# VH-VL binders against q0atu2: the designs that were tried, part 364

Target 1, 119 residues: q0atu2
Amino acid sequence: MLDKKARIRTSREYRNVFEKGKRLSGRFLIIYYVENALDNNRFGFITNKKIGMAVIRNRIKRQLRAIVREYQGQVKNKHDIVLVARAGIGKSSFEGMEKDYIAIMKKAGLFARNANKID
Below, E stands for the ipSAE of ESMFold2; O stands for the ipSAE of OpenDDE; V2 stands for 0.75 times the mean of E and O plus 0.25 times the DockQ between their complexes.

## First folded at step 18 (VH-VL)

Design eg4 (framework fv_ivicentamab_arm2; at its last look DockQ between E and O 0.23; V2 from the best seeds 0.46)
Fold by OpenDDE, look of step 18:
Structure eg4 (fold): chain C 119 residues (1-119), chain A 119 residues (1-119), chain B 110 residues (1-110)
Amino acid sequence: as target 1 above (119 residues)
Amino acid sequence: EVQLVESGGGLVQPGGSLRLSCAASGFTLSSYGMHWVRQAPGKGLEWVSIIYEGGWTDYASWAKGRFTISRDNSKNTLYLQMNSLRAEDTAVYYCARGSEYEPYYFDLWGQGTLVTVSS
Amino acid sequence: AYDMTQSPSTLSASVGDRVTITCQASQSIDSYLAWYQQKPGKAPKLLIHKASSLESGVPSRFKGSGSGTEFTLTISSLQPDDFATYYCQQYDNYGYPELTFGGGTKVEIK
């Protein structure tokens, strides 16, 4: 699981990202991202009721955290990034979510320059 | 009015190099995923490459190593550097804009520029 | 990469005819399919995305349908302006793009 240091935890932190950050949409995800003044990245996760029942939302959140954790070392530093799950994500496979995450990160240019290119 | 205008096409010998340009107007090029798609004479369409908003690039497997997509934001211009050209690279090369939310289909096309590789 | 097979490669039809073009994917692409129209000497024009979503300004006589591996583009009543070549294009390999087009279907006047 993501370290607490790598988590957006407060409503204020989320609001900051939503208000000041850039927004990009993928197939299953919307991301809001903004530079922070820290030495690390922080991630937030939003799974609204439109995604489905609580069990589904929790599953999706868990899966997204796993994906973010997997690629954490390849992401540019000093960013707050909020992942918002879109309605169709509940029908997606884990691999599909992963691919969408990668696509979004590519779209945002958030992978580090020295990161191995993901093809 | 939004439009794309390709240029730089022409006759080149096998093994030669050529750089194509695509000037965008009416919109900011860097705000979209931009593509190159080619079409051999009398043949179908073939995707070449994409440059994402954040600057990340992807290529068709056949294009990797020989083709390089880039852009100049100050000029609002997209480029395709083509090296080690082959006869089979003969085609009309189109620049195309990826959809705003899903950059993998093309909602705007240039008129194309013809590249002829022949000895 | 996903292989896209269009059929027929060429069809002859008359104004007013109902025309159906099919596109088959080698693997399921859900609904991530676009259709383009291309006239001679011109760039392709986007008609439909997400298998059935009609682009703005495209006549309602154009209809896209299908999901998974089988897709169809239907022109309910062919108009003179519709004689062109049509291409399908998949974009399911999201994040690892190897975007592929069908071979095209030329709709010509009978």
Scores: ipSAE 0.537, ipTM 0.880, lowest interface PAE 1.0, mean pLDDT 93
Fold by ESMFold2, look of step 18:
Structure eg4 (fold): chain C 119 residues (1-119), chain A 119 residues (1-119), chain B 110 residues (1-110)
Amino acid sequence: as target 1 above (119 residues)
Amino acid sequence: EVQLVESGGGLVQPGGSLRLSCAASGFTLSSYGMHWVRQAPGKGLEWVSIIYEGGWTDYASWAKGRFTISRDNSKNTLYLQMNSLRAEDTAVYYCARGSEYEPYYFDLWGQGTLVTVSS
Amino acid sequence: AYDMTQSPSTLSASVGDRVTITCQASQSIDSYLAWYQQKPGKAPKLLIHKASSLESGVPSRFKGSGSGTEFTLTISSLQPDDFATYYCQQYDNYGYPELTFGGGTKVEIK
């Protein structure tokens, strides 16, 4: 689970990331990201109905939160990051999502050189 | 003010190598996805390669293994190393900048440098 | 493996004409399509991104439309400066881009 301060919570916060942020596509994920004025990162997770029923969408959100938590110590600080699940993600494996997240975060330059992994 | 300037083109024999340079001014190269795109004489445009903000690279399938995109952030310069050159690699090579919001369309182009591969 | 088919390959027109250029994708690319203008001996210039979003400084006589597999660039009243080659480019990708261009449409003086 991510701390309350590490979550994007309001519609205004999400809108800011979508309107001001950069976008990168992967196989299963899209990320939007923008610098924030905080001392920490914040993460948001979006699954839409095209992915499947609520139980499937909730499972995917739990898996994505687990992946983000595993690597959060490697993420450059002071960013708001929204992960959007693509329609085909429901057929991916956990390992497939993880590989995709790592690749897209490296492409974005969001993995810091001195960050530590947090389990 | 904002521009890209390619250099390093010329005549080279088949099987030879050449390194192209692209100097960026008026913006920070490493804040964008940067590309090479080529155009054979009298022909259309063909995407070659990208280097993302984070340094990750992708290539057109025909270029992988022969061409290497790289950058030197201290010189604000993009490079394309071309090896095992063939006659069909004869083209004007453009460097191009991916847009501010996503790297997959090109909002700034250099004027190009001609590479001729001939005996 | 997106195939982009652009038509016509050549178009002869007079100043003041309305011209229409079509680009077809082999599979849906949603709205992830850009249009470029290229004059002889010059680099391409971005006109439109996301199928219909006009770039700053591009005259309003240029209009992009379409989604899915069929896209159109329209010049409502052709000007002397508009005689050029036009390219569409798809940028819908799933983690490994293969950014592809249409074959081009050369707009010539009749």
Scores: ipSAE 0.539, ipTM 0.848, lowest interface PAE 1.8, mean pLDDT 89
ESMFold2 (binder alone), look of step 18: mean pLDDT 92; pTM 0.947

Design eg5 (framework fv_ivicentamab_arm2; at its last look DockQ between E and O 0.26; V2 from the best seeds 0.00; counts 0 for: pae E 6.8 > 2)
Fold by ESMFold2, look of step 18:
Structure eg5 (fold): chain C 119 residues (1-119), chain A 119 residues (1-119), chain B 110 residues (1-110)
Amino acid sequence: as target 1 above (119 residues)
Amino acid sequence: EVQLVESGGGLVQPGGSLRLSCAASGFTLSSYGMHWVRQAPGKGLEWVSIIYEGGWTDYASWAKGRFTISRDNSKNTLYLQMNSLRAEDTAVYYCARGSEYEPYYFDLWGQGTLVTVSS
Amino acid sequence: AYDMTQSPSTLSASVGDRVTITCQASQSIDSYLAWYQQKPGKAPKLLIHKASSLESGVPSRFKGSGSGTEFTLTISSLQPDDFATYYCQQGDNYGYPELTFGGGTKVEIK
């Protein structure tokens, strides 16, 4: 599970990422990201209403959190990153979400150069 | 110099096959969503297919099963394999780059290659 | 799949005129719409993305507006270089795979 320290928690924190950050779109995910003033990364998760009811959206959030946790040691520090799940994500497998996450994080330049899991 | 150059168009009989190529220069093709878009003579634009940065593909419903988008990263080249061609597939086929961070807006286009399907 | 209805199909205008082109989506696409310009024998050129954001190098006389299902491209003072065909295109399918274009609007000299 992601530590409380590694979570974007307040509306102001989310707004900062959306207003100041860059946006990058994949097949199942969109990321917004911006440098922060901390020594660590923080992650936020948003699901689109078109995905389905709250139970389904919460399951998708859990899967995305698991993916982020798996790769968090490879992410360059000092970033606030918001993952937005697209409506079609319910058609994806866990592996499909994972592949999409890797691709968009690599394009964003957010993986560290020596990250073994990305090679 | 940032450029897309299509090739492989020509005259083909109904039921035949062609492979279109699109050579990219001045940028890394696998860092962008890449598309094929076609235009029948005197007609409007019609989206055909995308390959995302992560390698996922999507197709227009009429193209699915007959057309295959792919890429060769070592050659920085996009392909469209077209099978079971019909007269209504006669068109100029454009290679197009999805914009940075927004793969669904086409900010770079090739000049197109003409495919003519007739007896 | 979305239906994109573009009107008018042909528009006759003079240099200096204010020209308005309308695009309607069959379902809400929020602000995810692009406008393209195409001249005969040439590839399309992206003018506007996300309904109202001008691409770099596009003259400020081009303005996009709208959201939801109804969108407008306005050319505030038509120039000789602006006689072309214009296409709208829905630009984010929320994971529904098909992208679609409007039927086009040919802007002709009066």
Scores: ipSAE 0.040, ipTM 0.674, lowest interface PAE 6.8, mean pLDDT 86
Fold by OpenDDE, look of step 18:
Structure eg5 (fold): chain C 119 residues (1-119), chain A 119 residues (1-119), chain B 110 residues (1-110)
Amino acid sequence: as target 1 above (119 residues)
Amino acid sequence: EVQLVESGGGLVQPGGSLRLSCAASGFTLSSYGMHWVRQAPGKGLEWVSIIYEGGWTDYASWAKGRFTISRDNSKNTLYLQMNSLRAEDTAVYYCARGSEYEPYYFDLWGQGTLVTVSS
Amino acid sequence: AYDMTQSPSTLSASVGDRVTITCQASQSIDSYLAWYQQKPGKAPKLLIHKASSLESGVPSRFKGSGSGTEFTLTISSLQPDDFATYYCQQGDNYGYPELTFGGGTKVEIK
């Protein structure tokens, strides 16, 4: 699981990202991202009822956290990033989600220059 | 003052090639998603391509393989390389800036440059 | 790509009239919809983004509404400067390399 310090936790923090952040859309994900004044990145995750039942939403959230954790060390620092799951994500594979995440992050230019796990 | 100025349009024969330029001033081009949008005479608007802040590029399905979007950061200029031009490619070509928060809205437009494909 | 359908294609109105333009998406685009105004020989101008967010400097008589697949641009009281062609545009992108515009609505003087 992501470290507590690497997580967006409060409604105010989420609101800040949505109001001041940039949006990029993927096939399965939408990300909102904004620079923060911290020494670390923070990630938030949104899954709504369009995704499916609670058990599905929780599964998707766990999978997204796993993906974010996997690439966490390769993301440029000082960003708050919220991942919003799109309706079709419930039918996607883990690899599909990962691919979509990578694509969006590349669009945003949020990966470090020397990232090695990015194909 | 921020502005975009297109150039490079003109008359070209079918099968020919043309490179359009879009010079940005008052802002840093690479800090935004940038687009090409075209408009055939008396017709509607048609999205062509985007280059994201991160350098990633996407194209309309009909543009793939024939059109290439790029930018020169040192010149703060956007380009559109057009190959294998067809009569139906005749249009005013606009460069447009994606909005600061969302690159999928066009908040700044150039004056456009006319491309005429005719034998 | 999502198809965007505008109606009507053309409408005639007088100064002071309430004007309504509709945009329909072939699939839900949530609130990711923009409206543009274009005058002859000029580039389009962004009026509204995210369905209802008015751009800076745009008169308050312009109002965007809707979500999902149905959207509306309303001009509460048409002014001489408002005669133009209006386009809707989906800004969802939905992970596919496509952004699409409606066919446009020409608002002309009656």
Scores: ipSAE 0.701, ipTM 0.912, lowest interface PAE 0.7, mean pLDDT 93
ESMFold2 (binder alone), look of step 18: mean pLDDT 91; pTM 0.936

Design eg6 (framework fv_ivicentamab_arm2; at its last look DockQ between E and O 0.86; V2 from the best seeds 0.76)
Fold by ESMFold2, look of step 18:
Structure eg6 (fold): chain C 119 residues (1-119), chain A 119 residues (1-119), chain B 110 residues (1-110)
Amino acid sequence: as target 1 above (119 residues)
Amino acid sequence: EVQLVESGGGLVQPGGSLRLSCAASGFTLSSYGMNWVRQAPGKGLEWVSIIYEGGYTDYASWAKGRFTISRDNSKNTLYLQMNSLRAEDTAVYYCARGGEYEPYYFDLWGQGTLVTVSS
Amino acid sequence: AYDMTQSPSTLSASVGDRVTITCQASQSIDSYLAWYQQKPGKAPKLLIHKASSLESGVPSRFKGSGSGTEFTLTISSLQPDDFATYYCQQGDNYGYPELTFGGGTKVEIK
């Protein structure tokens, strides 16, 4: 469950991350991230239409939100982070998406030092 | 001035070891994905390894287990430890800075250091 | 583990010619492709990233295009300084460990 404050909501907020943020690529995900001026993190979720119809895309977004919720307490604050699902994500398992997210977040340096659940 | 300067190349026998250094100036090395790329004489470019901003590393499959990329942020220096060297490792080794937004494009290169592996 | 096929391997051209170099990926890499120029004895220089975005200071006669699996670098009017070897490079490996360069295209004086 993500707080209202932890959501990227507006087109301007998304555009800022895509235009000014860093990109890291995984097998199923691309993550864009940029420092913000807030005290907290914000997350956004994008599904490509090549993934499928709205029902499929909504299911993928729900799964990614669950992954983000599970690790959100271990993410360094003050970042806007957009997860972009890649076209092949429908072939992944929940565990596969989770491992991909963890790997990308480690590469970005976005996990707090000594985060217990992440390795 | 923004630059990368490699050092530590030379002649080494098969099975030997060598550590390459890459001194960065004019920018903070740990703010970028840093890469090694090699080029055998008369041949094309071959990616060797990356250390991401977050400190995680990836290697070409042929390098994994023999080569180790690392950095010393206090010295603003990138390293490549090369062990169990073979004749096919003979190449000019470049350090290369990943882009500000994406570590997979190399927007700054050193002039390279030659490693010759010969009996 | 994406293969990059670059063609031609060598081409001869005159100053003023339009030169086209192609690069094909074994599967879609969207627009995540870079082009580099390398002169003998020198390090490569990034010309274009994300298929079509020119790097600062690169002359506008260089143009990149394409997406998916097929990409081109075009030099609209070849200059003496443009005789060099050009490499494409996939800039997104879908999380696989290896980044790959194309085999190179040497642009020579006819």
Scores: ipSAE 0.581, ipTM 0.855, lowest interface PAE 1.6, mean pLDDT 89
Fold by OpenDDE, look of step 18:
Structure eg6 (fold): chain C 119 residues (1-119), chain A 119 residues (1-119), chain B 110 residues (1-110)
Amino acid sequence: as target 1 above (119 residues)
Amino acid sequence: EVQLVESGGGLVQPGGSLRLSCAASGFTLSSYGMNWVRQAPGKGLEWVSIIYEGGYTDYASWAKGRFTISRDNSKNTLYLQMNSLRAEDTAVYYCARGGEYEPYYFDLWGQGTLVTVSS
Amino acid sequence: AYDMTQSPSTLSASVGDRVTITCQASQSIDSYLAWYQQKPGKAPKLLIHKASSLESGVPSRFKGSGSGTEFTLTISSLQPDDFATYYCQQGDNYGYPELTFGGGTKVEIK
């Protein structure tokens, strides 16, 4: 799992991202992202009940965390990023989720120029 | 003052090519999702393509393969390369800026440039 | 791609009338809908985004409402400057990386 310092944890932090951040949509995900005043990135994850039962939501969260962790070192610093899973993601493959994440992050221009795993 | 100014429209024969330009002023074009939207004479609006802040591009299904959206950051200019033009491509072509927080609505429009495809 | 259906295609009204335009999405787009006004020979103008968020400078007589698949644009008291064509546009972009407009509604003088 992501380190505590790499996680959005408070309601205030989430509100800040939603109010001041930019939104991008993918096939399965929506991301909100905003610059922070830190030297590290923080990630938040939201899975609504429309995604499915708790066991499904938890699975999706685990998968998204795994994806974020995998590419964490390639993301530009000083950003708070919230991933919102939309209905239908539960039927997607891990690879599909990963592909969607990469596409959205490219749309946002959040990958470092020297990133190697984003092709 | 912020504005968009399209140019490059004109008369072209079927099968021909044309490149449209959209010069932005008063804001940094690359900081926004930028779109092309067209409107055939007496018809409705039709979305053509988008280039996101990160440089990622998407197209309407009918536009893929024939249309290419791009930008020159140094010139703060948006482009639309149109190939294999058809009579049904006759339209006023607008460049439109995506919203500040999400690129999926258009808060600033150019005056449009007319493209006429006819033999 | 999402299909956006506007109704009516044309409506005739008088100054002072309450006008309602409907936009229906083929599937849920949550609240990601924008409304535009276009006058002949002019570029569209953004009126509302996020279904109900009024753009700066737009008169308060314009009101957007709805969510999911049903949306409405209401002009509480039609003014001479309001005769134009109106378009809805979905910005959900979920599942399909395309943006689509409704067919438009021409509001003309009775």
Scores: ipSAE 0.871, ipTM 0.944, lowest interface PAE 0.5, mean pLDDT 95
ESMFold2 (binder alone), look of step 18: mean pLDDT 90; pTM 0.927

Design yd1 (framework fv_dusigitumab; at its last look DockQ between E and O 0.65; V2 from the best seeds 0.81)
Fold by OpenDDE, look of step 18:
Structure yd1 (fold): chain C 119 residues (1-119), chain A 122 residues (1-122), chain B 111 residues (1-111)
Amino acid sequence: as target 1 above (119 residues)
Amino acid sequence: QVQLVQSGAEVKKPGASVKVSCKASGYTFTSYDINWVRQATGQGLEWMGWMNPDSGDTGYAQKFQGRVTMTRNTSISTAYMELSSLRSEDTAVYYCARDVGYDSGEFYFDYWGQGTTVTVSS
Amino acid sequence: QSVLTQPPSVSAAPGQKVTISCSGSSDNIGYNSVSWYQQLPGTAPKLLIYDNNKRPSGIPDRFSGSKSGTSATLGITGLQTGDEADYYCGTWDSSLSAGYVFGGGTKLTVL
């Protein structure tokens, strides 16, 4: 699980990201990202009802948190990043979500060289 | 089978604009980014940018910022690349190419259009 | 001029082995997988190698790829006359200006 300090937790924090951040869409995910004034990155996760039943939404959220945790060390610092699950993500494999995330983060220029890079 | 079919050759004057089309078939158009790559005569490949057909999001090489516009018409599975303020140096073959980044997390182009020759001359 | 550096040309006789190098930096080859493209005269580029060393369907095993550090290498064994073409390496660049980058290309001549 992500550390508490690595999570976007308040509605105000989420609004800030949506209002001031940049938006980038992948196949299964949309990310909103903005620089913050901290020394660490924070992540938020949104799974709307269009994704499916609560059980499905919770599964997706769990999977996204796992993905973010796996690659968090490669994310350029001082960013607030919100992941929004798209409607089709429920039919995607974990690997599919992972690859989508990686692609989006690279396009956004948010990934940086790290020892945890999988190549 | 996956195919990318581009529009025909263009001849333009300096300062004009050119818009090249790329019609995709054989796959879900909105599931893969389209990239544009050009090649001047006798020169190497030069990446211009990417376009997400689903969202319309784009990312351009710095060299072409402000001068290139990548768009799409999803109803006909067609991507467009418009280059403005043309110069003689823009004379090249322009390719569209499918990007499989969303499938692998690594970017490479598995299918290419046949290319469109754009000639800029006075 | 190109972000990735390739030798401008290589040559060998039929049946021989050739290697084409591709040198980059920690922000591109060092961080992202490398792909190779073959461009026969007068044609569009064709994907030859992806993910450093994988071959798409239809590409013979005479073609191989490898990556080490910030460099990549394309190997061609059993060289055939039909292999005469330009070869380009490419990869994503994860620097501040994120985008795809190509090598300068290598012209392979079969003697």
Scores: ipSAE 0.911, ipTM 0.955, lowest interface PAE 0.5, mean pLDDT 95
Fold by ESMFold2, look of step 18:
Structure yd1 (fold): chain C 119 residues (1-119), chain A 122 residues (1-122), chain B 111 residues (1-111)
Amino acid sequence: as target 1 above (119 residues)
Amino acid sequence: QVQLVQSGAEVKKPGASVKVSCKASGYTFTSYDINWVRQATGQGLEWMGWMNPDSGDTGYAQKFQGRVTMTRNTSISTAYMELSSLRSEDTAVYYCARDVGYDSGEFYFDYWGQGTTVTVSS
Amino acid sequence: QSVLTQPPSVSAAPGQKVTISCSGSSDNIGYNSVSWYQQLPGTAPKLLIYDNNKRPSGIPDRFSGSKSGTSATLGITGLQTGDEADYYCGTWDSSLSAGYVFGGGTKLTVL
């Protein structure tokens, strides 16, 4: 589980990312991201009813949280990042979601080997 | 069979723009990003940027930001690269290439177009 | 001048082995997988090696790749005159201006 300071929690925080942030789409995911004024990253996760029933949506959220946790040390700091699951994600494997995440995070310029270094 | 077929050679004057097309076939066009790479005569390969045909998202090499635009028409499975404010240094062969990032999490180009020669001369 | 450094040329006789080096940094070769492309005269580049050391279908096993630290190597054994080409390494560069980078290219001559 992500630490509570690494979570986007309020509607206002989510809205800020959607309104002010950049958007990048993969096959299964869309990311929205914006620089924040903190010294850390924050992550949010959205699955809507188009994806499937609650059991499926909750499984997908858990899998995405696990992927984000695995790679969090490689994410450039000071960003709010919202992962939005696309409708077809329910048919993907964990590996497929993981590769999609890696690809879009690299293309967004959010991954680096020394990303968590504090200036 | 995956194919990328590009538009024909172009001759342009300095200051003009060029738009090169890349018609994809043999795969689901919206499932893979198209990249553009150029090569001046006797020179190496130079990456210009990527474009996601599903979303229209792009990422451009810093050298070309402000001069390049990459687009697509999904109904005809065709990607486009437009380079503006041409100068003699832009004389090159321009390639489109399919990247496999979403399959692997790593980036490489598994299929390439045949190339389009763009000549910029006065 | 190139982000990834390759020797400008290499040569060897038919049947011999050559290696082509590709030197980069922690932000490119050190972080991301390396691919190699073959460009025969007058043709588009062709994927030769991906994911550091894997061959696409149709590439014979006399072509090999490896990576150590921030350097990569393409190996070609049993050289044939048809192998005369330019060879490029390429990888994603995860620095501040993230994007794809190629080496400067190596011209292989089979004597």
Scores: ipSAE 0.812, ipTM 0.919, lowest interface PAE 0.9, mean pLDDT 92
ESMFold2 (binder alone), look of step 18: mean pLDDT 92; pTM 0.951

